# Miniprotein binders against Mucin-6 (MUC6): the designs that were tried, part 87

Target 1, 185 residues: Mucin-6 (MUC6), of Homo sapiens (Human) (q6w4x9r395to579)
Amino acid sequence: GHCSLEGGSFVTTFDARPYRFHGTCTYILLQSPQLPEDGALMAVYDKSGVSHSETSLVAVVYLSRQDKIVISQDEVVTNNGEAKWLPYKTRNITVFRQTSTHLQMATSFGLELVVQLRPIFQAYVTVGPQFRGQTRGLCGNFNGDTTDDFTTSMGIAEGTASLFVDSWRAGNCPAALERETDPCS

## First folded at step 16 (miniprotein)

Design pe46 (from pe2 with Y91F)
Fold by ESMFold2-Fast, scan of step 16:
Structure pe46 (fold): chain B 185 residues (1-185), chain A 98 residues (1-98)
Amino acid sequence: as target 1 above (185 residues)
Amino acid sequence: DEEEDIRELVEDAKELLEEARELFEEAKRLAEEGNLEEAERELTEAIYELWEAIFELRLAAYEAGDERLTEELERLAEELLKLIEEVMRLFVEIEREE
């Protein structure tokens, strides 16, 4: 299955349900028991300076018990807070430059992420068939039925995107986190 | 009204596509004249217009109750993806020249 975050504010789920995203926080994009070490893929959205959308994707995070890989629109890749030169390899994950404008994160567990850096920061998530019916988050449940793609973190199917998106907040945002760690506080 | 909603989405997508084509043609002229930074800005704007058009076509396809219409709208979205690839090709060429 394929899930995409494009044009700053547009999402297409694994079951091909399109919706528009508005928000300025970190959101759970993909959770699945198929991801090792309690892994999750997350999307960070912030205010956009572009007239085409109010908010835009600024980073994608892969978080597990072992790794916190962050790929940001500034073309910086970190793992557990340390900047990494590409290609960057772990036991199960490789991050490398696919083209002059794209990075790829390849994994051994059926997840692939392609990030477009320029001119617009975008993300493309591909999962293998073992993920079918086994996903939750902004990318939907990958069950072949688009009517329940807006299933919230509480397990409720919503008719609109707003409650769905809000339910998948990961509890922090770049602006909020930066304020908390401000040395002048 | 489903049919009115679908028609409006398709009309909007056509308008966005027309704007994107104009931006792309102007970017080509700017690049030929050596105005690379302005060409990049216009290509970026064209890509935003194209993604909004693709979104509207995908939404129309999702709203459509007819399988044939859904497939036709999805095919049109795929054609716009090819246009984005063409716009991106020029963007990359410009980045290499500056």
Scores: ipSAE 0.756, ipTM 0.878, lowest interface PAE 0.7, mean pLDDT 84

Design pe47 (from pe2 with Y91W)
Fold by ESMFold2-Fast, scan of step 16:
Structure pe47 (fold): chain B 185 residues (1-185), chain A 98 residues (1-98)
Amino acid sequence: as target 1 above (185 residues)
Amino acid sequence: DEEEDIRELVEDAKELLEEARELFEEAKRLAEEGNLEEAERELTEAIYELWEAIFELRLAAYEAGDERLTEELERLAEELLKLIEEVMRLWVEIEREE
């Protein structure tokens, strides 16, 4: 299956359901028991300076127990907060420059990510057939039934993209001050 | 009316395609004149217009109950994707010149 994040704000799910959203958060793009070490793919959206899109994709994150690989629109690749030179290889993941405008993250577990860096930051997610019916997140449930592609994190099928997208928000949105020490403790 | 809604989506996509073609032609002229930064801005704008058109076509194809109409919409989307490839090629060429 193929899921794409294109044109700043457009998503096409694994079941080919297209939708548009506007949001400024980190969103769960793909969760699956097929991903090792509690892996998840996430998409970071922020305000866009382009008139066609209120918000746009600015980074893609692969998070697991071992790795936090971030590919950003600034063409920086980090793992666990440390900048990496390409090609970058771990045991199961290789990140490399595919073309002058594209990076690829290849994995041994049936997930492949291609990121277009310029002129517009975009992402393309490919998963093997073992992921069928085993996915959750913005890319849909990959079950061959497009009527439930807007299944929220609570398992509810929504008729609109806004409620669906909001249900897949992951942390730190927006502007929350976290105190290092609670004076009431 | 499903068919009327699909017709509206197709009309929106065609309008965006015309806008993208105009931006692409303007960008070619700007590049030929040596206005590379402005050419890049026009090409980037063209790509956004083309993606919006592709989205409208994909949405229409998704909502269509007629397989012939779906095939026609998908073929048009493929034509827009090819135009994006042309726009991208010129954008990369201009980037190399800068």
Scores: ipSAE 0.694, ipTM 0.842, lowest interface PAE 0.8, mean pLDDT 82

Design pe48 (from pe2 with L81K)
Fold by ESMFold2-Fast, scan of step 16:
Structure pe48 (fold): chain B 185 residues (1-185), chain A 98 residues (1-98)
Amino acid sequence: as target 1 above (185 residues)
Amino acid sequence: DEEEDIRELVEDAKELLEEARELFEEAKRLAEEGNLEEAERELTEAIYELWEAIFELRLAAYEAGDERLTEELERLAEELKKLIEEVMRLYVEIEREE
């Protein structure tokens, strides 16, 4: 399956459902029991400086019990807060420059990530067949049925992207913490 | 009225594609004149327009109730991706010159 984050704010799920993103937080892109050490792929969105999109992808994070690999739009790759020279290799993950404008994160567990750095920061997620029906997050559930692609973190299928996206916010997010509750007058 | 919604999405995609083609041609002209910074800006704008067009086509394909129409719209989206590859090729060439 293929999931993509393109054009700053567009997402296409593993089951090919397209939607637009309007969030400014860190979001769970992919969780699965197929990922080792409680692994998860996350996407960081912030306010966009361009007129074509209100928000844009600024970083992709792979988080597990062992690693916190961050690939950001400023072309810095870190693991557990330390900058790394490419190619960077761990036991199961290699991050390397695929082209002058693209980085790739290859893994031994059926996940591949390609990041376009320029001129627009974008991400492409590929998962092997063992992930079918075993995924959660912004990329959908990969079950071949698009009617439940907006399944929230609580397990409820929503009709709109907004509630779906909001349900996948990662904790301890500055944008989420700065949001106002409805005002009382 | 899914058919009307699909028509509007396709029309939006065609307008975005036309805007992207105009930006691409202007970028080529600017690059040939040695105005590399403006050429890169026009190419970046073209890529944004193309991704929005692809999004509109994918949304139309998702809403389509007919398998053949879905396949046709997906094919058009793939053709726009090939144009993005062409735009990216010029973008990379300009970056190397800078």
Scores: ipSAE 0.748, ipTM 0.884, lowest interface PAE 0.8, mean pLDDT 84

Design pe49 (from pe2 with L81E E85R)
Fold by ESMFold2-Fast, scan of step 16:
Structure pe49 (fold): chain B 185 residues (1-185), chain A 98 residues (1-98)
Amino acid sequence: as target 1 above (185 residues)
Amino acid sequence: DEEEDIRELVEDAKELLEEARELFEEAKRLAEEGNLEEAERELTEAIYELWEAIFELRLAAYEAGDERLTEELERLAEELEKLIREVMRLYVEIEREE
């Protein structure tokens, strides 16, 4: 399955349901019991500097009990608040420059993330078959049925994107990114 | 009417594709003239137009219940993705020069 965040404000779920996004917070993109150590993928949106969209993706975060990997539009990669040179490798995760405009985060657990840095910051999430019917978040539930892709954090299927998106807010809006901007030990 | 809504989305996507083609041609001219900064802006504009077109097509596909219309949507999506690749190629080439 493939989920994408494109054009500043467009999301396409694993079941291929497209919707538009106009929030300015950190949102849970993907949660699953298939992710080790209570892992979750999150997307940070902030006000856009361009006329094409009110909001834009500014960072993608992979958070687990061991790691907090942040990939930002400023082309900075951090883990647990410390800036990392690429290629960066942990036991289960490798972050590397795939092209002059793209970074890739490859994992051993069936999740792949490709981030386009320029000219528009975008993200592409790929998950293996083991994730079928076992995902939650902005990318949907990956069950082959698009009609319930707007399932909120409370388990309720909504008819509108706005209620769905708001239910997946992950605490304070862009504050976490501010703390990560100048990592220093 | 869902069929009319799908048709409108497809027509919007075609219009955005044509606008993006025009922006791409203008960017090529600007790059030839040595105006790399403005060429990059035009290419970025084209990419935004193309992603909006792809979004419109994905909406149409989500609503679609006609097999023939689905084939047309797939062909148009392939055209949009092809143009995005061409625009990105020129963008990277210009970045290398700057």
Scores: ipSAE 0.714, ipTM 0.852, lowest interface PAE 0.9, mean pLDDT 84

Design pe5 (from ge1 with E16L E63L)
Fold by ESMFold2-Fast, scan of step 16:
Structure pe5 (fold): chain B 185 residues (1-185), chain A 98 residues (1-98)
Amino acid sequence: as target 1 above (185 residues)
Amino acid sequence: DEEEDIRELVEDAKELLEEARELFEEAKRLAEEGNLEEAERELTESIYELWEAIFELRLAAYLAGDERLTEELERLAEELLKLIEEVMRLYVEIEREE
């Protein structure tokens, strides 16, 4: 299955349910028992400076007990707060430049992430068949039924995207991003 | 009325596609004149309009109760994805010249 974050404000779930995203926080994009070390994929949104979108994706985060990998619109990649040169490899994850405008995070556990850096920051999530029916978050539950793709963090199926999105907030708004250089350090 | 909603989404997507094509043609003209910065802005705007059109076609397909119509709308969205690839190709070429 595939889930996409495109055009600044559009999400298409693993079950192909499209919706508009309105929010300026960090959100859980994907949680699953198939992810090692309590892993989760998160999306960071901020206010957009362009007329075509009220909010824009500004970073994607993979968080586990071992790693906090942040890929930001500034083309900086950090892990656990430290800037990394590409290609960057851990035991189960490799981050590398796929094209002049795209980065890829490849994993050994059936998750692939492609991030478009320019001209619009976008993300594409691909998961293997072992994830079917075992996902939670903004990308939906991957069970082949779109009527429950708006299942909240409390397990309730909602009819509106706004309640669904708000339920997957990972913390308070606005989210902090780790950068390669900290001017206040 | 679901049928009316689908019609509105498809018509809006057509308008966005026409705007995106005009922006793409203007970007080509600007690039030929050596105005690369403005060309990049026009290409970026074209891509935003194409993604909104694709979203509206995908939403229309999701709402459609007719399998053939759903397949047709999804096919149209896929054709718009190919257009985005063309716009992106010019964007990358301009970046290399800068």
Scores: ipSAE 0.751, ipTM 0.884, lowest interface PAE 0.7, mean pLDDT 83
ESMFold2 (binder alone), alone request of step 16: mean pLDDT 74; pTM 0.661

Design pe50 (from pe2 with L81A I84L)
Fold by ESMFold2-Fast, scan of step 16:
Structure pe50 (fold): chain B 185 residues (1-185), chain A 98 residues (1-98)
Amino acid sequence: as target 1 above (185 residues)
Amino acid sequence: DEEEDIRELVEDAKELLEEARELFEEAKRLAEEGNLEEAERELTEAIYELWEAIFELRLAAYEAGDERLTEELERLAEELAKLLEEVMRLYVEIEREE
């Protein structure tokens, strides 16, 4: 299955349901029992200065008990707050430059993320068949039925994107992504 | 009214496509003149227009109750995606020259 975050504010779920939203928060993109160490993929949206969109994707985060990998529109990759040179490899995850404009995060557990850095920051999520019917978040439930793709964090199927998106907010908003500053240098 | 909504989405997508084509042609002209910064700006604008057009067509395809119409709209979205690939190709070429 494939889920995409494109054009600043457009999402296509694993079951191919397209929607748009205008939010400024960190959102749960993908949660699944198939992700190790309570892993989750998250998307950070902020206000955009671009005339075509009020909000835009500014970072993608993979969070587990072991790792907090952040890929930002500024082309910075961090893990647990420390900047990493590419290619960056852990036991189960490798982040590398796929093309001059794209980074890839490959995993051993059936999740792949491709991030377009330029000219517009975008993300593409691919999951293996073991994730079928076992996903939740902005990318939908991957059960082959688009009518329940707007299933909220409370397990309620909504007919519109507004309550669906708001239900997947992570933490207190706006969850601004702080740049590392040079502390005490 | 789903049929009226679908018509509006398709009309919106057509307008966005024409604007994207205009921006792409302007970017090519600017690149030929050596104005790479402005060319990149126009290409970025074209890419935003194309993504909005692709989204409108995907939404129309999703809302369509007829299998043939859904397939036709999906094919149109795929054709726009090919144009977007062409725009991205020029963007990468300009990036290399800078």
Scores: ipSAE 0.641, ipTM 0.816, lowest interface PAE 1.1, mean pLDDT 82

Design pe51 (from pe2 with I84M)
Fold by ESMFold2-Fast, scan of step 16:
Structure pe51 (fold): chain B 185 residues (1-185), chain A 98 residues (1-98)
Amino acid sequence: as target 1 above (185 residues)
Amino acid sequence: DEEEDIRELVEDAKELLEEARELFEEAKRLAEEGNLEEAERELTEAIYELWEAIFELRLAAYEAGDERLTEELERLAEELLKLMEEVMRLYVEIEREE
């Protein structure tokens, strides 16, 4: 299955359900028992400076008990807070430059991530067949039924994207308006 | 009315494709004149327009059940992806020169 985060604000789930995203937080893209060491893939969204979208993807995070790999729109790759030179390898994960504008994270457990750095920061998630019916998060449940692709973190199928997205927040995030008015001096 | 909603999405995608095409033609002119910075900005704008068009088409495809409309959606998707490839190719060429 393929899940994509494109054009700053668009998501297409593993079951091919498209929706638009306007949140400003860290969100769980993918959780699965198929990911080792309680692994999860997360997306960080912030306010966009472009007219086409209110918010845009600014970083993708792979978090497990052993690793916190962050790939940001600033083209910095860190693991557990330390910047890494590419290619970067762990026991199960390799991050490398695929093209002048793309990075790839390859894993031994059936997850692949391709990140476009320029001109627009975007992410493409590919999972093997062992993930079918075993995923949860913004990328959907990968069960071949699009009617329940908006299944919240509480297990409830919603009819709209906004309640679904809000349920998958992974951190403490101020409202977009509060962020704008905070004194940054 | 599902048919009317799908038609609106298709028409929106066609308009976005046309806008992206115009931005691409302008970017080519700017690049030929050596105005690489402005060409790059126009190409980035074209790419945003193309992703919006692709989203509209994916939404239409998700809702579509009509065989004939599905073929039209596939042709339009092919045109959008072809233009995206050309726009990205020129973007990378300009980036190498900067």
Scores: ipSAE 0.712, ipTM 0.855, lowest interface PAE 0.9, mean pLDDT 83

Design pe52 (from pe2 with L59I)
Fold by ESMFold2-Fast, scan of step 16:
Structure pe52 (fold): chain B 185 residues (1-185), chain A 98 residues (1-98)
Amino acid sequence: as target 1 above (185 residues)
Amino acid sequence: DEEEDIRELVEDAKELLEEARELFEEAKRLAEEGNLEEAERELTEAIYELWEAIFELRIAAYEAGDERLTEELERLAEELLKLIEEVMRLYVEIEREE
């Protein structure tokens, strides 16, 4: 299956459902028991610096117990906070320049990520058939049925993207200050 | 009025396709004149506009209840995608010259 993050704020799920991404946070893009060592792919969105998009993809993160690989729009690749020269290889992951405008992260476990760096930052996720029906997050559940692609982190299928997207915010995402209780109550 | 909304969407997409083609031609002229930074800026603007139109068409196609309308909307999205491919080719050529 193929999932894509394109045009700054648009997503197409593994089951080919298109939707608009609204929000500024780190979001769970893909979680699956097929990913080793509690791996997850995450997407970081921030306010866009361009007139056409309110929010845009600014980084993609692969996080596991061993690695925190960050590929950012400023074309820096880090693992566990350290900048890496390309090609960068670990036991199961290789990050390399595929073309002058694209980086690729290849893995041994059926996940492939291609990141377009320029002229706009975009991401393309490919997963092998072993992931079918075994995914969750913004890329959908990969079960061949688009009607439940907006399944929230609570397991509820929504008809609209907004609550679905919000449910996949990472737990450490900054939130607006909550209204303080009255000091006299 | 879903049908009327879809017609407006199709018309807007066709207009945007023509505007993007004009922007693409202007970027080519800027590049030929050696104004590479402005050419890149115009190509980047065109790509954003094309993606917005593509996804408006795709979302409408997904929500449409008529197979013929879905096919027409998807066909238009594919034409916009082909233009993005041309824009990307020119962008890479400009990058190589910088």
Scores: ipSAE 0.734, ipTM 0.858, lowest interface PAE 0.7, mean pLDDT 83

Design pe53 (from pe2 with L59M)
Fold by ESMFold2-Fast, scan of step 16:
Structure pe53 (fold): chain B 185 residues (1-185), chain A 98 residues (1-98)
Amino acid sequence: as target 1 above (185 residues)
Amino acid sequence: DEEEDIRELVEDAKELLEEARELFEEAKRLAEEGNLEEAERELTEAIYELWEAIFELRMAAYEAGDERLTEELERLAEELLKLIEEVMRLYVEIEREE
C-alpha cells in the first residue's frame, strides 16, 4: 500500500481516500504492531510561507524505543538528536539520497519512506502486505474499505476529516521539535 | 449532487493545468534570460498548481466510487504527471547551474 503527503496539505490514504489537511502540530501518520520496538511514523506541520497552502509539511519522524530519526525540510537528518551524514545505516534502517531532490528511508520490516525535499517538501509511504488491516493514523487502516478510512485514535469512524485529523495529534501542540544544535553541521 | 461535484473538480483541475502551463512557459523564458532565481519561483508555483490538480482528480475518482478513472480523468492525469516530470526536470537543471 501507498500513502502520500503532497502539495503541502493533501493526503491520500492506503485505501486511496483523499483529503485536505491543515494543521500546525505533530501527527501520527502510521502506527502498527508490524513496526518493531513500538515504532511509529509521524508528520510535523507548521505555518506555510507560501501562497498556495496555509500550512505545510516540515518534517517526518520515525520514532521507536531505539531511534528518533528526523528528516526535515532543512535537509538535515538526525537520529536521537545527532546529525548524520548520508548514507546512514542502522541494523534495520538505511537513509540515503535517492536523487538530488529526494531522500529514501528503507527498512527491513516492510516500511519504505521517500521524502521529496525540493521544491516542495512531500512524503510517500509504502508498506508491505503484512501491514494490511493493521495500520492506524493519518494514512488510514489499509483494510480495502474506504468507508472507515477516517477511523480516529479512539477507534470511531468519523464522517469528516477534521475530527479524524485532530484525533491523531501527537501530544500537546505546538510542541517545538527539540533539535540538538550542531555547530559542525 | 455527485455529478455536479465531479464536474466542478474536473474543471478546477483543467484550470490548474492551464495555469501551470503558463507558469512553466514563463519559467523557460526567464531561465533563457539567465534569471534563474525567478525561474525557480515560477517552477515551484507550477508544481503547487499541478499537485492541487492531481488532488482534485483523486477527489473526483473517489466521489465516483470507481476504482478506475474514467477515460477523461485518465487522460488529464497523464497530462498532469507528464507536466510534473517536465517541470521537475527543468527545476533540477536550474539548481545544478546555480
Scores: ipSAE 0.706, ipTM 0.846, lowest interface PAE 0.9, mean pLDDT 83

Design pe54 (from pe2 with Y62W)
Fold by ESMFold2-Fast, scan of step 16:
Structure pe54 (fold): chain B 185 residues (1-185), chain A 98 residues (1-98)
Amino acid sequence: as target 1 above (185 residues)
Amino acid sequence: DEEEDIRELVEDAKELLEEARELFEEAKRLAEEGNLEEAERELTEAIYELWEAIFELRLAAWEAGDERLTEELERLAEELLKLIEEVMRLYVEIEREE
């Protein structure tokens, strides 16, 4: 399945439901038991300076018990608060420059992320068939049922995108994007 | 009424495509004249217009829920994606010059 974040404010879920929202927070994009070590993919939105969108995607975060990989619109990649040269490889994840305008995060567990850096910061999420019916977040259920793609964090199917999106907020807004250094390093 | 709403989304997408074409032509002219900074701004604006058009087509397809509009939507999507590719190509060329 494929989920996309495009044009600053447009989302298309794994079941192909398109919607638009305006938000300035960190949101849970994808949670699944198929992601190792309580992994989750998150999207950070902030106010846009362009006339075509009030808010826009500014960073994508992959968070697990082992890793906090941040890919931001300023083209910096960090893991656990430390800047990384590309290609960057861990046991299960590789981040590399796919083209002059795109980065890719490839994983061993069926998740692939492609980030367009310029001219507009956008993200594309691909998941393997093992994720079918086992996803939660802004990218939807991936269950083939198009009527419940707006399932909130409380398990309620909503008719509107705004209530759906608000239920997937994470932390306080705006999200902290500053690099952190491990205090024991 | 829903059928009319779907047609309005398709027409809006066509209008956005034409606006993006105009922005692309202006960007080419600006690049030829060496005004790379303004050319990049026009290309970026074109990309925003094109992704809004794609969104409107996806919404129309979602709302339609049937195959009656498939060929028209598919053809228009192909035109939008082709123009996105052309705009991105010129954008990368300009970046290399800067």
Scores: ipSAE 0.719, ipTM 0.865, lowest interface PAE 0.8, mean pLDDT 83

Design pe55 (from pe2 with Y62F)
Fold by ESMFold2-Fast, scan of step 16:
Structure pe55 (fold): chain B 185 residues (1-185), chain A 98 residues (1-98)
Amino acid sequence: as target 1 above (185 residues)
Amino acid sequence: DEEEDIRELVEDAKELLEEARELFEEAKRLAEEGNLEEAERELTEAIYELWEAIFELRLAAFEAGDERLTEELERLAEELLKLIEEVMRLYVEIEREE
């Protein structure tokens, strides 16, 4: 399955449900028991500043008990707070420059991440078939049914993106719902 | 209704595509004149417009109850992806020259 974060504020889930993203926070993009060491993929959104998009993706984070790999729009890759030269390799993860504008994080556990750095910071998540029906987060549940792709962190299927997105916030920041009620957003 | 919603999404996507094409042509002109910084700015705007157009088409495809219409809208989105590849090619070329 393929999940994409494109154009600053657009998400397409593993089950191909498209929606807009208006939040400015760190969000859980993908959680799964298939990820080792309690791994999770997260997306960081902030105000875009110079684009017509209300919010933009500024970093992608892979977090586990052993690693905190951050790939940011500044083209800096860190693990556990330390900057890394590419290619960067751990036991199960390799981060390398795929093209002049793209980085790739390849893993041994069926997760692939491609990050476009320029001109727009974007992310592409690919997961193997073992993840089917076993994902949670902004990328949906990968169960072949789009009607429950907006399943919140509480396990409730919502009809709107606002409650869905807000439920996947990580840490302390303004709710996506507040942003969506702003007449300027 | 469904037909009206889909029509509006497709019309929005067409307008975004027209805007993107104009930005792409302006970027080519600027690049030919040696104004690389402004060319990059126009190409970046074109790519934003194209991603919004693709989103509108994907949303229309998702809302369509007709499998044939869904396939056609997805095919149109794929054509816009090819245009993004063209815009990106010029962007990379300009970056290389800078």
Scores: ipSAE 0.746, ipTM 0.879, lowest interface PAE 0.8, mean pLDDT 83

Design pe57 (from pe2 with F55Y)
Fold by ESMFold2-Fast, scan of step 16:
Formats: sequence, structure tokens, C-alpha cells
Structure pe57 (fold): chain B 185 residues (1-185), chain A 98 residues (1-98)
Amino acid sequence: as target 1 above (185 residues)
Amino acid sequence: DEEEDIRELVEDAKELLEEARELFEEAKRLAEEGNLEEAERELTEAIYELWEAIYELRLAAYEAGDERLTEELERLAEELLKLIEEVMRLYVEIEREE
């Protein structure tokens, strides 16, 4: 399955449900028992400097018990707060420059992430078939049933993107480079 | 009406596509004249317009109650993705020259 974050504010879920939202927080893109070490993929949104979108994607975070890999629109890659030279390799994850405008995070556990850095920061998530029906977050539940595309963090299917997105807001911004409290507060 | 809403989304996408094509053509002219900074700005604008158009087509396809119509609208969105690839190629060329 494929999930995409494009054009600053557009998301297409694994079940191909498109929606638009505006946010200034960290949101859970993908949680799954298939991710090792309680892994989760997160997206950080902030106020946009461009007229096309009130807010835009500014960073993507892969967080597990071992790693906190942050890829930001500033083209900086960190793990556990330390800047890394590319290609960067761990036991199960490799981050490398795929093209002059794209980075890729490849994993051994069926998750791939491609990040477009320029001219618009965007993210593309690919998961293997073992994830079917076992995902949660902004990318949807990947069960092939579009009637529950907006399943909230409490397990309830909502009719609107706004309530769905708000339910996946993280209380703290794990990729935040800011010293102040959560921008969403 | 559902059909009325789908038509509006498709018409809006067509207008955005026309605007994006005009921006792309102007960017080509600016690049040929050596005005790389303005060309890059117009290409970026074109890409935003194209993503809005793709979103509207995908939304129309999702809301369509006819499988054939859904496939046609998804195919149109794929054509716009190819145009984005073309715009991106010129963007990268300009970036190298700067």
C-alpha cells in the first residue's frame, strides 16, 4: 500500500481516500504491530510561508524505542538528536539521497519512506502486504474498506477529516526544534 | 447533487491545469532569457496548482458511484502527475544552473 502527503496539505490514505487538512502539530501517520520496537511514523506540520496553504509539512519522524530519526525541510537528518551524514545506516534502516531533490528511508521490516525536499516538502509511505488491516493513523487502516477510512485513535469511524486528524495529534512534538510549548496548545 | 459536485471538481481541476500550463510556458521563456529565479518561482507555483488539481480529481474519483468514471478520473490524475514530472525536470535543470 501507498500513502502520500503532497502539496502542503493533501493526504491520500492506503485505501486511496483523499483529504485535506491544516495543522500546526505533530500527527501520527502510521502505527502498527508490524513495526519493531513500538515504531511509529509521524508528520510535523507548521504554519506555511506560502499563499497556497495555511500550514504545510515541515518534517517526518520515525520513532521507536531505539531510534528517533527526523528528516526536516531544512534537509537535515538526525537520529536521537544527533546530525547524521548520508548514507546513514542502522541495523534495520538506511537513509540515503535518492535524487538531488529526494531522500529515501529503506527498512528491513516492510516500510519505505521517500521524502521530497524541494520545491515542496512532501512524503510518500509504502508498506508491504503484512501491514494490511494492521495500520492506524493519518494514512488510514489499510483494510480495503473505504467506509472506515477516518478511524480515530479511539477506534471510531468519523465522517469528517477534521475530527479524524485531531484524534491523531501527538501531545508533544517529538520532532520539534522549538523550545516553547506545543504550537497546537 | 452528487453528479453536480463531481462536475464542479472536474471543471475546477481543468482551470487549475490551464493556469499551470501557462505558468510552465512562462517559466520556459524566463529560463531561456536567463531569469532563473523568476522561472523557478513560476515552476513552484505551477506545481502547487497541479497538486490542487490532482486532489480535486482524486476526490471526484473517490466520490464517484461508477467504477468506469472512477477509473477515468484516476487516469486523468495520473496524466497530471506526468506533467508534474515534466515541470520538476525543468526545476532541477534550473537549480543546477544556479
Scores: ipSAE 0.725, ipTM 0.863, lowest interface PAE 0.7, mean pLDDT 83

